# VHH binders against q86b00r158to499, part 3

Target 1, 342 residues: q86b00r158to499
Amino acid sequence: PRNSLQRAIDRLKNKFGISLKGSFEEEFYLIKKGDNNNSSVASLLNSIEKLDHGTFANYHSLDCYGDILEKITNALEEQGLPIEQLLSESGSGQFEITIDYTDIMEACDRHIIVRQTINSIASYNGYIATFIPKPFDGLVGSGCHAHLSLWDTNDSNLTPDANGECGLSLVNQFFIGGLLKHSKSLTALFNTTPNSYKRLKPFYWSGCNVSWGLDNKESFIRIPSSPFSATDGCSNFEIKTIDHTSNPYLAMAGIIHAGFDGIENSIAPPPPTSLFDQSVLNNQLIPSNFEDAIQSLKENHYLCENIGNDISNAFIHVKLAENKILKELSDDDQILKLLELF
Below, E stands for the ipSAE of ESMFold2; O stands for the ipSAE of OpenDDE; V2 stands for 0.75 times the mean of E and O plus 0.25 times the DockQ between their complexes.

## First folded at step 1 (VHH)

Design b04 (framework vhh_7qbe_3; at its last look DockQ between E and O 0.01; V2 from the best seeds 0.00; counts 0 for: pae E 19.7 > 2, placed apart)
Fold by ESMFold2, look of step 2:
Parts: sequence; C-alpha cells; structure tokens
Structure b04 (fold): chain B 342 residues (1-342), chain A 120 residues (1-120)
Amino acid sequence: as target 1 above (342 residues)
Amino acid sequence: QLQLVESGGGLVQAGGSLRLSCTASGFTFSMGWFRQGPGKEREFVASISRSGGSTYYADSVKGRFTISRDNAKNTLYLQMNSLKSEDTAVYYCAAEPKGYLVTSSNYDYWGKGTRVTVSS
C-alpha cells in the first residue's frame, strides 16, 4: 500500500505540479489499569469515570493525566516528531495529539509512529491507550481527522484564496468536488470495522454529511477558519470521517486519486453548507455500514484501478472477512477484541 | 428528471462489431456501460469522464471495446469489436448527473437497456 500512495503522489505531481501536505489529529482514550478488573467494557468505562469524576471533569482530566501525557509528549519529541498540539477532547479521558504537517508520505509514516508510541508509553506506565472509533456508547468517538493542503513545485500553498468560496482556490474546490463525488467509496477505505459506523452518525460531529463548509463539523469536508481567513483565505481543509482502523497509505491514495478526478474534470463541489442553515442541508449521507461502503468501492472502478486492482481486491476480500468475524462477537466482546488492535 | 435511452443492440456473429448509443435528456458528468448476462449479476463494462480524459474498462473487454461521448449531442457510445459469445447481455447506460455526488453504486440514473446477442 505504501507503493500505491507513492504512485498517487507521483500522478498528481506529474500531471498538475501539485503535492499534498497534511497531518492527522490523533484522538484516543487513556484507561488506567489496575483500579478494577479491565476484562469488561463496563470496567474500562469505570476506570475512565473514576479519573474524570467531578464537577470539573476536563480540569481534573488534565491534572489526573498530566504525568502520562508528559511522558507521551516527551517520547514523541525524542523521536523527532514535532508536536503542534495536545488537547483534552470533549469526552472525559479523551485526548488529541497533532503533529506538524509535512509531505503526505512522511505524514502517514508519522501517523503510524505516533500510534505505536502512545500505545507503548501508556502500557509501560499502567495505562491502556485506545483508538477504537466508538469504544463507549455514552462517550464521544475517536477519529484521526486529516488536515490537508495543496502545494505547487515552489512550495507555495495553493489552497487559500481570500476571494474564493470558503476562502479556497478554484483548484482546491475542484479537489474537494472530487472527494465529495467519491465520498461513499472512500468511506470503505476510512472506516473499516463495524464499530467505525457507531461513530459515523448524524449530529455526532463525525462528518457523515456528503457536504463541505466553513467550520461545519457535520460535513465530510470541513474548512477551518482562522483570524486571517478574510485577508489570506483558508490554508487547509479537513476530512473528518477517517478513523484509526484505516490503513493511512491506502486511505490517502484514495484521497489523492479522488481529488485528481475533481481537478482533471473540473468538478465543482455543491454550494457549501452551514451548520446554522438547515434549509440548504444536504440530505445525502455516507454509507451507514461497511457492507454498503465496500459495495460502493467495488463498483468504483476509477479508484480501484488507480489504487491498484490487486491491492483493492485484496483489501475488499480481507476486510469483508474480518468484518464478518467481528460481527459474530457480542458488542462487548467486539470492543475487547478491538482493544487488542487499536 | 434525467432519462437515458440506449439503442444499437441486436444480433451479431462472433468476431463481429456493434456500436451502442445512449442519449441523455440532460446534463451528465461521468457515464458508463454495464451489462447483465443470462443468469448473471450486473457487471461493469466501461466508464468515461465528462471531458473524455479518463476512460476505464473491465478486463474482459479491454482492447476490444471503446467508450466515447459527444457532449454536444448528450450521447454516450460503446464501440464493441471482436465480439464473443460471453458478451451476450443486456447493456445498460448509467450516469452521474451532478458529478459531485455518488451513490453506493456510483451512478444515480440508469437506462432500460438494449439487448446484444452474439451467436456462435
């Protein structure tokens, strides 16, 4: 799959002189071992609630987790991974680490190292780190949102245009048009377990609406604003649905080929949507289960051929078999099994 | 409401050629051909972007079939050469009228089909 991404990168660069840079927002839960039996989902949730219990849950979360978060960030810095942000996310016991953006191949390599480092440091220090998309029904899910931008051969950012729709250049709008066109197929690459689809619900800020817009947390493509957006345009765009079950090389290869289609065919995205304007809300959603997502990918011969037919066929067969096995487990047993993987 | 009308089907001897047409009643982005043989599931044949810059073919037809379109006439074509008995099927035209949205099948609109029968 890493060679499939390299071919996608080369294709975009050779045809249009465009390269992709990005980073991932790594969302995860920390669960303390040893306070109770960690052999059930209920016991895992109790471990989080114990550490977050109180009127000041987010405040207490940073104090209670300060030592382990410091060890994680120090380990990442020692490996030369320049941390941009560490945040306490909206769910109790949930955190986000973001590494500085870089060329997309390196960003994918760093994504893997970040997950491995967090898992290792947590385990060594008496914690379980989990990247499961929806480990706890009553708590916020975990994604790994991708922030992306398009660059020319002179290393100038092509994404912003202060006069463009949502502060974006036309070429970036066409890239987004391609992403939206292929969004249902891309979902199979982004969200590869039955659990993934427990997170991908309307009104969960997961981005399951096939739409785009400035600061729209319900859209597949979110355009982050900044204080300088009115003057300088918006410097990047965000894909919100990606979760940690994805292979980052395969997911990003799909993204590049989808965006390539948009640029090559001048596919304009639909009018942007606002979280506040329900009269123009797009009623289209990404698939609500893996079987429908993978069927869309199977029928998307453009993506399958460009990613590589052998790679796509193998992915489809392996993931269908894995999903069937996971669905045979009870909901709790599925979570416990996924905990060993993510 | 977008309508797609296929034509050009018929009986053809093995090794022969046939050209299918599909006329769209309105604007389309990507278009494609699918087919369903007797007792088989529907399968992809070929697709083409609006500009014609991107064409894709199923392995079973690559090198024998050519997809093209004429946007001035809102018409999609499939030139089928070196026809084989296994090409016998009902051929369906499909379209993406918006070009920025896809369904689980990647195509929102379908024609009623045109029958192609390859003898021998």
Scores: ipSAE 0.000, ipTM 0.151, lowest interface PAE 19.7, mean pLDDT 81
Fold by OpenDDE, look of step 2:
Structure b04 (fold): chain B 342 residues (1-342), chain A 120 residues (1-120)
Amino acid sequence: as target 1 above (342 residues)
Amino acid sequence: QLQLVESGGGLVQAGGSLRLSCTASGFTFSMGWFRQGPGKEREFVASISRSGGSTYYADSVKGRFTISRDNAKNTLYLQMNSLKSEDTAVYYCAAEPKGYLVTSSNYDYWGKGTRVTVSS
């Protein structure tokens, strides 16, 4: 998988002189272990400390978990991972950590290390860290949002254009056009378990709409707006649908090849959508289940070929088999199984 | 609640240098500087990640300003060289942004500001 991404990176660079940089927002829950090692999902849910929600409450939330978060932070920094931010997301033991953006390959490497480190530190200190997309029905899901940007060979950010649609350069618009074109297939790479699709629901800021737009959290591609000036444009775009069940290398390889297609063929995206555009919500959604997503990928010869037919086929078969097993389990058993993996 | 206190502002002649400091009352991750000139909107100046490994500058200050930090002291710095009259503003320290790219709307904590005046 890592080699596949490298080929994608090389392809983009060699053809257009463009590189992709990025960062993942790692969302996860911390659950303090009880005295019982055989905790049911219900038991785990009951162990989640619920705190007040809000910007100010966020600080208090962070403080309540200060010891474990400090240990996590220290462990990451000791490994040379440059921490950009650590936030409390939902006030219910959910957190988000972001490492500084970097070259996309390194970003993927960091993503893996970050998750492993958090899991290890949590476990050692009597916590369970879970990166499951939707571990609990009543609580907000966890993704790994990807913030991405295009760069030239002079290490200049190509993404922003103050005169461009949504503050984006034309080349980045074409890149996004490619992503939207392949959005259904990409979903199979981004969301690889049945549980993933419990998180991916309309009206939950999960990016389910096949669209793009400024500050539109329902869109597959969100463009964070700059509060400063129309003059600087937007420096990045965000994919919200990615979760931790994805292989980051394959996911990014898919993104690069999809974007490549956009640039190569000048695929303009549709007009950007406003937040909660009902017409978009009703008519253009990413797949609502893994079977539909994986079918889209199977039929996407462009992505499969460029990612690599062998690795694509292997991925498809393995994930189908895994999903079959997971679907045979009860909801609780699925969660317990996923806890072993993520 | 996290508190930020700026210092180091003052009057300086064009072409001169000034170093601003911002002390945080606690642990911070990404931090940045913003400024608001007379009759202007608040604008981004520079940002730095927790590790210091990532910095970002506004085009208007690139090559002249340097952002740095001392995590042991919970202090953020802005070295301003080759100052221009256009740099006259109240400079604000910000911390704990949301998102990997720094915008004013993403910061949760702000200082009260320190005034920098550049005379011609």
Scores: ipSAE 0.007, ipTM 0.325, lowest interface PAE 9.3, mean pLDDT 87
Fold by ESMFold2-Fast, scan of step 1:
Structure b04 (fold): chain B 342 residues (1-342), chain A 120 residues (1-120)
Amino acid sequence: as target 1 above (342 residues)
Amino acid sequence: QLQLVESGGGLVQAGGSLRLSCTASGFTFSMGWFRQGPGKEREFVASISRSGGSTYYADSVKGRFTISRDNAKNTLYLQMNSLKSEDTAVYYCAAEPKGYLVTSSNYDYWGKGTRVTVSS
């Protein structure tokens, strides 16, 4: 799959002189190991509640988990992975780690290493780290948001334009137009299990509306405003729907080919939307289940051909087989199975 | 219990330079500097991510101040150049902001402050 991403990178560079840089926001739960806590979802949830003393206070959770989080961040930094940010998320015992921006291939490599390191350090220190998109029905889901920017061959950021809509350059707007055009097919690459679709719902800040906008957490493409200067334009854009069940190399290859189509064909995105506007009933949504997402990908000859027909066919066959097995399990057994994989 | 201790404040002549330090008693994520001048509310000066890969500056100090950190020493720095009388304030170190917005209300841990006085 790394070769597929390399071909996408080369295609964008050779035709337009553009490269991608990015980073992932790694969302995950930390669960204290205890007697029998691998035997039921209720036992796992109870372990989180005990550690948090039944309160939903983000800084209290950060204080309770300080030692394990320090060990995780030290292990990442020891491996040469610069930690940009660590945050306590809305879910009790849920955290987000972001690694510094870098070239997109390296960003994908870092994504794999970060997850492996978090799992290893957590396990050694008596915790289970889980990257399952929706491990507990009553709690917030875990995503793997991607922050992306476009750069030229002189290492200049092509993403911002203070005179552009939402502070974005015209070339970036076309790239987003391509992403929105292919959004339903991209969802198959981003969200590869039935559990993924329990997280992707309206009003859960998951980004499932086929739209874009400034600081709009419900849009497929979110444009983060600068916290300290809007006059320079926006330095990056965010895709929120991606979760840890994706292969990051295939997901990014899909993103690059979709954005390429946008630039090549000058595809303007629709007008940006606010959170209020997205409450209108006729707004388009990404697929609400894996079967519809895969069907959209199968019908997308452009993406499948450019990713590589053999690779696309293999992906579709493997994920359909995996989905069939998971669907035969109860919801709780599916979670326990996914804990072995993510 | 995280403690932050600022140092390096003092009297300096306009146009001069001063370096502030803030030592944390333990591990910290994102950190920032705030200041409060006479008769003013506390205002943002600069912030830095854990890695140092992202830095943010108030417009009033951009190009004159540089924020940096040494994670091995649990120490945050603010290098202040081309100081002006309007930079006179008590400078506060802060740690662990909530989310991407870096206002004084978003930080959980604070030092007691170090005073900087810029004379003509």
Scores: ipSAE 0.005, ipTM 0.453, lowest interface PAE 10.0, mean pLDDT 82
ESMFold2 (binder alone), look of step 2: mean pLDDT 80; pTM 0.833

Design b05 (framework vhh_7qbe_3)
Fold by ESMFold2-Fast, scan of step 1:
Structure b05 (fold): chain B 342 residues (1-342), chain A 121 residues (1-121)
Amino acid sequence: as target 1 above (342 residues)
Amino acid sequence: QLQLVESGGGLVQAGGSLRLSCTASGSTYAMGWFRQGPGKEREFVASITWSGGSTYYADSVKGRFTISRDNAKNTLYLQMNSLKSEDTAVYYCAARSGLYYRSDQYDFDYWGKGTRVTVSS
């Protein structure tokens, strides 16, 4: 799939002189290893809750995990990966690492290296790092949000326009229009297991509304506001639904081809939506299960052809087979199986 | 609640040195210094990660100021050398719950009340 992404990048650059830059926000849980905790989901959850018990939640998590987090961040920086931020998330034992912006192919390469580094350092130091989208019913899910921006051949950021909707340029609005048009099909590339769809629920900040807007965590495309770019417009946009079961090269190829369609056909997005917009009751949702997502992809001849019919057909066939096998397992056994993979 | 208390401010002659300290009431992760001069907006000065392994500086102070921390004492320091009249400002200590490596992004959670530094000509 890396070659598929290269073709998508070349297509956008050759036709419009546009390149993408981006970064991923890597969300994951750290679970302290114990003699009993590999045997059940309940024992894994108990391990997290026991470690985090008794103080202010986010601050306590960072304090308790300070040593392992320092080892992870040092290992990433030693590999030349500039860390933009490391945060405690709202889940017990849940963290987020964001790497600095770079060209989109390198961003995808970095995503693979970051995840591998976190897994290796955690494992060596007596922890399980897990990137499963929804490992515990009572805790928040883990995604890998993509922050993206459009650039021209002179390395000028084409994303912002202070006079545009949500501070975005017209070309970026068209790119988003393409993303929203193809959002249901893209979901199949972004969220490839039954477990992924336990995370993708309305009112849980997962971005499952087919909408976009300024600081709107419920929208498929979130436009982050910035105190430094208020007069210049917004410098990037965010896709929130992507999780760690995606192949980042294939997911990003899909994103680029969808955005290309938006630019080529001047597809205006609908009006931006705020969290408090009364019309939210009329918005569409992305698919609520993998079967519906993959059906949307199968019907999307544009995306399948541009990704490559052989690649897209293989993806559809393999992922449907994998999902069928996973769905034969209990929810708990599925999570234990996914711990071996993610 | 986490509290940050700055100390070490005062009057100093141009070319002189001054050391600021900031003591936190509890453990902190990323920490930094900001300043606001007369008639100016608040600006970033320097930041340091939890481990002390990475430091970041505004171009205007790089090579003159040194940020450091002592986690055993929950204390942040700013060693200011070769002070200029342009360094006159109220200096604010800030702390973040997460590790933060980019100095040009502004998202610190906790702030001290500030300490005044005046550099005489």
Scores: ipSAE 0.000, ipTM 0.202, lowest interface PAE 14.4, mean pLDDT 80

Design b06 (framework vhh_7qbe_3)
Fold by ESMFold2-Fast, scan of step 1:
Structure b06 (fold): chain B 342 residues (1-342), chain A 125 residues (1-125)
Amino acid sequence: as target 1 above (342 residues)
Amino acid sequence: QLQLVESGGGLVQAGGSLRLSCTASGFTFSMGWFRQGPGKEREFVASISWSGGSTYYADSVKGRFTISRDNAKNTLYLQMNSLKSEDTAVYYCAASPFRTVYGSGSYSPAEYDYWGKGTRVTVSS
């Protein structure tokens, strides 16, 4: 699928002289292997609760995780992956790593390397790192947020316009219009297991409303603000729904083709929504299960053709078969199976 | 609700030393120092992780300034040696109480949730 992304990149560049840059925010849990390492979900959850004394990371949990986090960050930086930030997230034992911005193909390559490095370093040091979208009922899910920006062939950022809606240029607004038009089909590429849909719920900052807006964590497209850069407009936009079950090359190819449609057809997005308005207005949601998402993709001839009919058909058939197998398992057995994969 | 209080600023001669302190009303995960000189934008000086194991410095101060912290006292320090007239600025303490910031993120003021009011350092030549 790396070739599918290359074709999407080439299409955008050849037609409009536009390239994407971006980075992923990698959310994951670190679980210390306990004395009773019996591979049950209850045992894994108990290990997190011993080390992290609350729903949010606190003084005790960061002291416990300090050594492993430093080993992870050192290993990433030694590989030439400059860390933008490492944050403790709202889940017990949950962390987020972001790597510096780069061209979009390299960003996807880095995403794979980051996950492999975190898994390897964690495993070697007596931890399980898990990227499962919703490993524990009652705890927050793990996403793989994408931060994206548009650039021209002279390496100038086309994303900001201080006079534009939410500080965005007109071309970026059209790109977002395309993303929102194709949002239901993109969900199939972003969220490929039954477990993914346990994370995608309104009011959990997952971004499942078909909307966009400034600092709106419930919107499919979030526009981050900066307290020290208000005069320049916004430098990037964020898609929060993507999780680690996606193939990053296919997900990004889908994003590029959807955005291309927006630019080519001058698709204006609807007015931006505030966080307060999203709880009141009748906003559309992305699909709530994989079968509905994949049906939307199946009916999206534009997206499937541009990704490639053989690749799209293979994806649809393989993922439907995989989901059927996973659904035959209990919720706990699904999680244990997904631990082997993510 | 977290408060940061800087101290230790003042007038010092070129080549001299000063030690700045910043006391937080509670524990913080990442802390750093920024400064703003006359007619300039706020710029990064140094940052430190919760364990003290990771420190970052602006190129202009590397080798001259040392950042450290005492978590038992909820206090951040900046030891400034070999001071130059270019170091004249208001120095601001910044903190992320529940998050650790590493790498190039440390250079961004947007990554810090709380700020002190600043302490003035004047280097005379």
Scores: ipSAE 0.000, ipTM 0.233, lowest interface PAE 15.7, mean pLDDT 81

Design b07 (framework vhh_7qbe_3)
Fold by ESMFold2-Fast, scan of step 1:
Structure b07 (fold): chain B 342 residues (1-342), chain A 121 residues (1-121)
Amino acid sequence: as target 1 above (342 residues)
Amino acid sequence: QLQLVESGGGLVQAGGSLRLSCTASGRTYAMGWFRQGPGKEREFVASISSSGGSTYYADSVKGRFTISRDNAKNTLYLQMNSLKSEDTAVYYCAADKTGWFLTSAHEYDYWGKGTRVTVSS
């Protein structure tokens, strides 16, 4: 799939002189080992629940996580991966690491290395790192949000226009129009397991609405505002639905081909939607399960052909077979199986 | 327990240059410079991400000031060029381990004592 992404990059550059840059926000849970059976969901849930019990747990969790997070960040930086931020997320024991903004192929390469490094360092130091989209019912899910921007051959950012809708240039608006047109098919590439769809629910700020807007966490495409750069427009746009079950090269190839369609056919997106206008009752949603998502992809001849028919057919067949097997397992057994993979 | 120590302040003539430094006692993530001039509220000057790959500047200093860092030395810098009398202020170094690009003073966890910059005509 890396070659598929390279072809998508080349197509966009050769036709329009446009390149994509980006970064991923890596969300994950860290769970300290110490129980007899930490590989079971029950043992993992017990460990998480212990961390959630009161002021004492919060204080001591900070000490434990400080040490492991420093080891993780040191290992990433020693590999030449510049860290832009490290945040505690809203889930108990959940963290986010963002690597510096870079060319899109390098961003995808870094995404793979970051996940491998976090898993290795955590495991070596007596922790379990999990990138499962929804490992625990009742706790927030983990994604890998993509921040993206469009650039010309002179390394100038084409994303902003202070006089454009949501501070975006017309070319970026067309790219988004393509993304929204293909959003249901892209969901199959972004969210490849039954567990992914437990995370993708309205009111969980996961980006389930087929819409876009300024600071709208429920939109498929979120445009981050900047209070000081209002005169410069918005520097990037965000896709929040992507999770760690995706192949980043395949997902990004899909994004580029969808955006290409938007630019080539001047596809204007619908009017932007505010957070307060988004509702499960009135908004079109992305597919709520993998089978519906994959059916949308199968019917999308444009996307499948441009990604490559062999690659698309292999993806569809492998992922349908994998989902069939996973769905025959109990929810807890699915989590155990996914822990082997992610 | 993290301590920040600013240095490099002093008296400089309008149109001149000055370089401020801030040394941290340990690792930091996002960092920034803020200033407070005579009779004014504390205001944002510049911020820098953990890696140094992303920077942000207040409009009043954009094109004149450059923020940078040396993570091996746990040191933040502010290169100030084309100084104006309006740049006279106490300059504060700030650090936060939770954000990569913060422009609001209340979101920073650690602050230095400040270093005074006086620009004369």
Scores: ipSAE 0.000, ipTM 0.164, lowest interface PAE 18.9, mean pLDDT 79

Design b08 (framework vhh_7qbe_3)
Fold by ESMFold2-Fast, scan of step 1:
Structure b08 (fold): chain B 342 residues (1-342), chain A 123 residues (1-123)
Amino acid sequence: as target 1 above (342 residues)
Amino acid sequence: QLQLVESGGGLVQAGGSLRLSCTASGFTYAMGWFRQGPGKEREFVASISGSGGYTYYADSVKGRFTISRDNAKNTLYLQMNSLKSEDTAVYYCATGTKYYDSSGYYPRDLDYWGKGTRVTVSS
């Protein structure tokens, strides 16, 4: 899949002189191993709830997990991974680590290393780190949001235009138009297990609407506003639906080919949507299950051919087989199985 | 509640040096310095990772300013050398934290800023 991403990168660069940079927001739960094995879903949830018995969770959560978080961040920095931010979920053992922007291939490589490092350091120190999209029904899911930007061959950011819609350049708007056109097929590459679709629900800020907009957490493409008055417009755009079951190289290859289609064919996105302006909401949703997502991908000859027919066919075959096996398990047994993988 | 307190600002002649400090009342991860000069919008100056292993600088200060931290003291520093009149500004210490509500995937933005310390560079 890494070679598939390289071909996508080369295609975008050779045709338009454009490269993609990005970073992932790595969301995960840390669960302290108790005196017990913590081998049931109920036991794992109980371990999180015990640590969260206080009424003030924000700084208290960071304080309770301070030692393990320090070891994780130190290990990441020792591997040459500059950390942009670390965040805590209110009232739970969920955290987010974001690594600085870099070229998209290196961003994918870093994504793999970050997950391996978090898992290794957590395990060594008596914790379970889990990247499962929806490990607990009553708690927030874990994604790996991608922040992306377009750059030219002189290393200038092509993403912003203060006079553009949502502060974005016309070329970035076309890229987004391509992403929205292919959003249902991309979902198959982003969310590859039945559990992924328990996280992807409208009205839970997961980005299920086939739309885009400034600070709109329900949109497939979110444009983050600047915390400062900016003369240059917005620096990046965000895809929130991606989770840790995706192959990052294949997901990014899909993104690049979809965006390429947008630029090549001047595909304007629909008007941006606002959470506060219901008159412009389109209510079109991405697929709600993997079978519908994979069917959309199967019918998308453009994406499959550009990713590579052998790679696309192998992906479809393998992921359908994996989903069939997972669906034969109870919800709890599926979570336990996914803990071995994520 | 987390508090950030800056100190070390003052009047200094061009070519001189100052060291700014920022003390946090509790745990912080990544931290940075920002400034706002007269008639200008607030701009990034420098940032440092939680361990202190990684630092980033605005082009305008690179080679002249050095950011560092002492985690045992919860203190961030900015060593400013070869000061120019263009460096005249109020300097702010900041750390950013975002939290997600357990009732749903809803980030709660929480940015912590100090009150600032004024640096005036005169000829």
Scores: ipSAE 0.000, ipTM 0.204, lowest interface PAE 18.2, mean pLDDT 79

Design c01 (framework vhh_7n9e_1)
Fold by ESMFold2-Fast, scan of step 1:
Structure c01 (fold): chain B 342 residues (1-342), chain A 124 residues (1-124)
Amino acid sequence: as target 1 above (342 residues)
Amino acid sequence: DVQLVESGGGLVQAGGSLRLSCAASGFTFSNYAMYWGRQAPGKGREWVSGISGSGGSTAYASSVKGRFTISRDNAKNTLYLQMNNLKPEDTALYYCAKGRGYSSGWYPYYFDYWGQGTQVTVSS
């Protein structure tokens, strides 16, 4: 599906002279293997509960994980991947690594390398790294947020316009209009397992509302605010719903084709939704389960045709079969199966 | 010769605000991530916040998210911490730290040098 992304990139560039750049925020849990050597859900929960019963601050959390995080970051930087940020996340033993901005194809390639590196270094050092969207029912989920921006053929950032809504150019607003139009179908590409939908809940800042807005964590498209005036090369928009069960090439191909539709047809997005007014959570949500999402994709002839009918049909059939198998398993057995797949 | 000098601490009532500064010298300031940490009496050191060399990326400890804002002025070689809605639990010696490199995150083992600190006392 790397070729599918290349076709999407070429389509956007050839028609409008626009390229996409971005980066992923890699959220994951690190669980120290105990004396029992099991990768069961019970073993993982026991490990996280032992860590969590203590007083927990970012500095103390990082101190406990210091050696393993240093080995991960050193391995990534040795591979030429410049780390922009490393954070301790809200969940006990949960971390986020963000790699610097780059062309969208390279961003997808980097995403795969980062995940492989984290898994390998963690495993070698007696840890389990998990990218499962919702591995622990009582704890926050793990996403793979995408930060994206639009650029012209002269490497000028087309995303910002100081006089535009939310500081965005008209072309970026149209791109977002396309994303919102296709949001239900894109959800099928972004969130491909039953477990994905345990993370995607209203009131949990997961981006389930079919809306956009400045610093609105409930919106499908979040526009990060800057404490400084907008400048070329720094403005971007964020999609928070993507998780590690997605194929990044296929997800990004879908995003580009959806945004292309927005630009080509001048699709204005609805007015932006403020984090602090009563419309933060409106009535229109993305699908709450995979089967509704995949049905939306099946009915989206535009996306399926542009991604490629053979690729789209294969994706739909494979993912429906996988979900059927997963749903026949207990919740704990689903987690164990997902550890083998992701 | 790397030097970090913190200032701006003092006594403040709960709910109040303070702005801390850290004057940096002896290195190319814009090439390095910078950090704030703190140590309360009888407690271990706690990382508070970090900022990338360009200022485009920031991170915060859970205990201060939404209340503290880290920023930098690369032209003045100065790091800032704006502290709002201060709580008695924020009472500590606050110190700034230099990271090991521009591209590195706020990870604590990337700290090369620490300042002497500035005391913040929050009365209930």
Scores: ipSAE 0.000, ipTM 0.139, lowest interface PAE 20.0, mean pLDDT 79

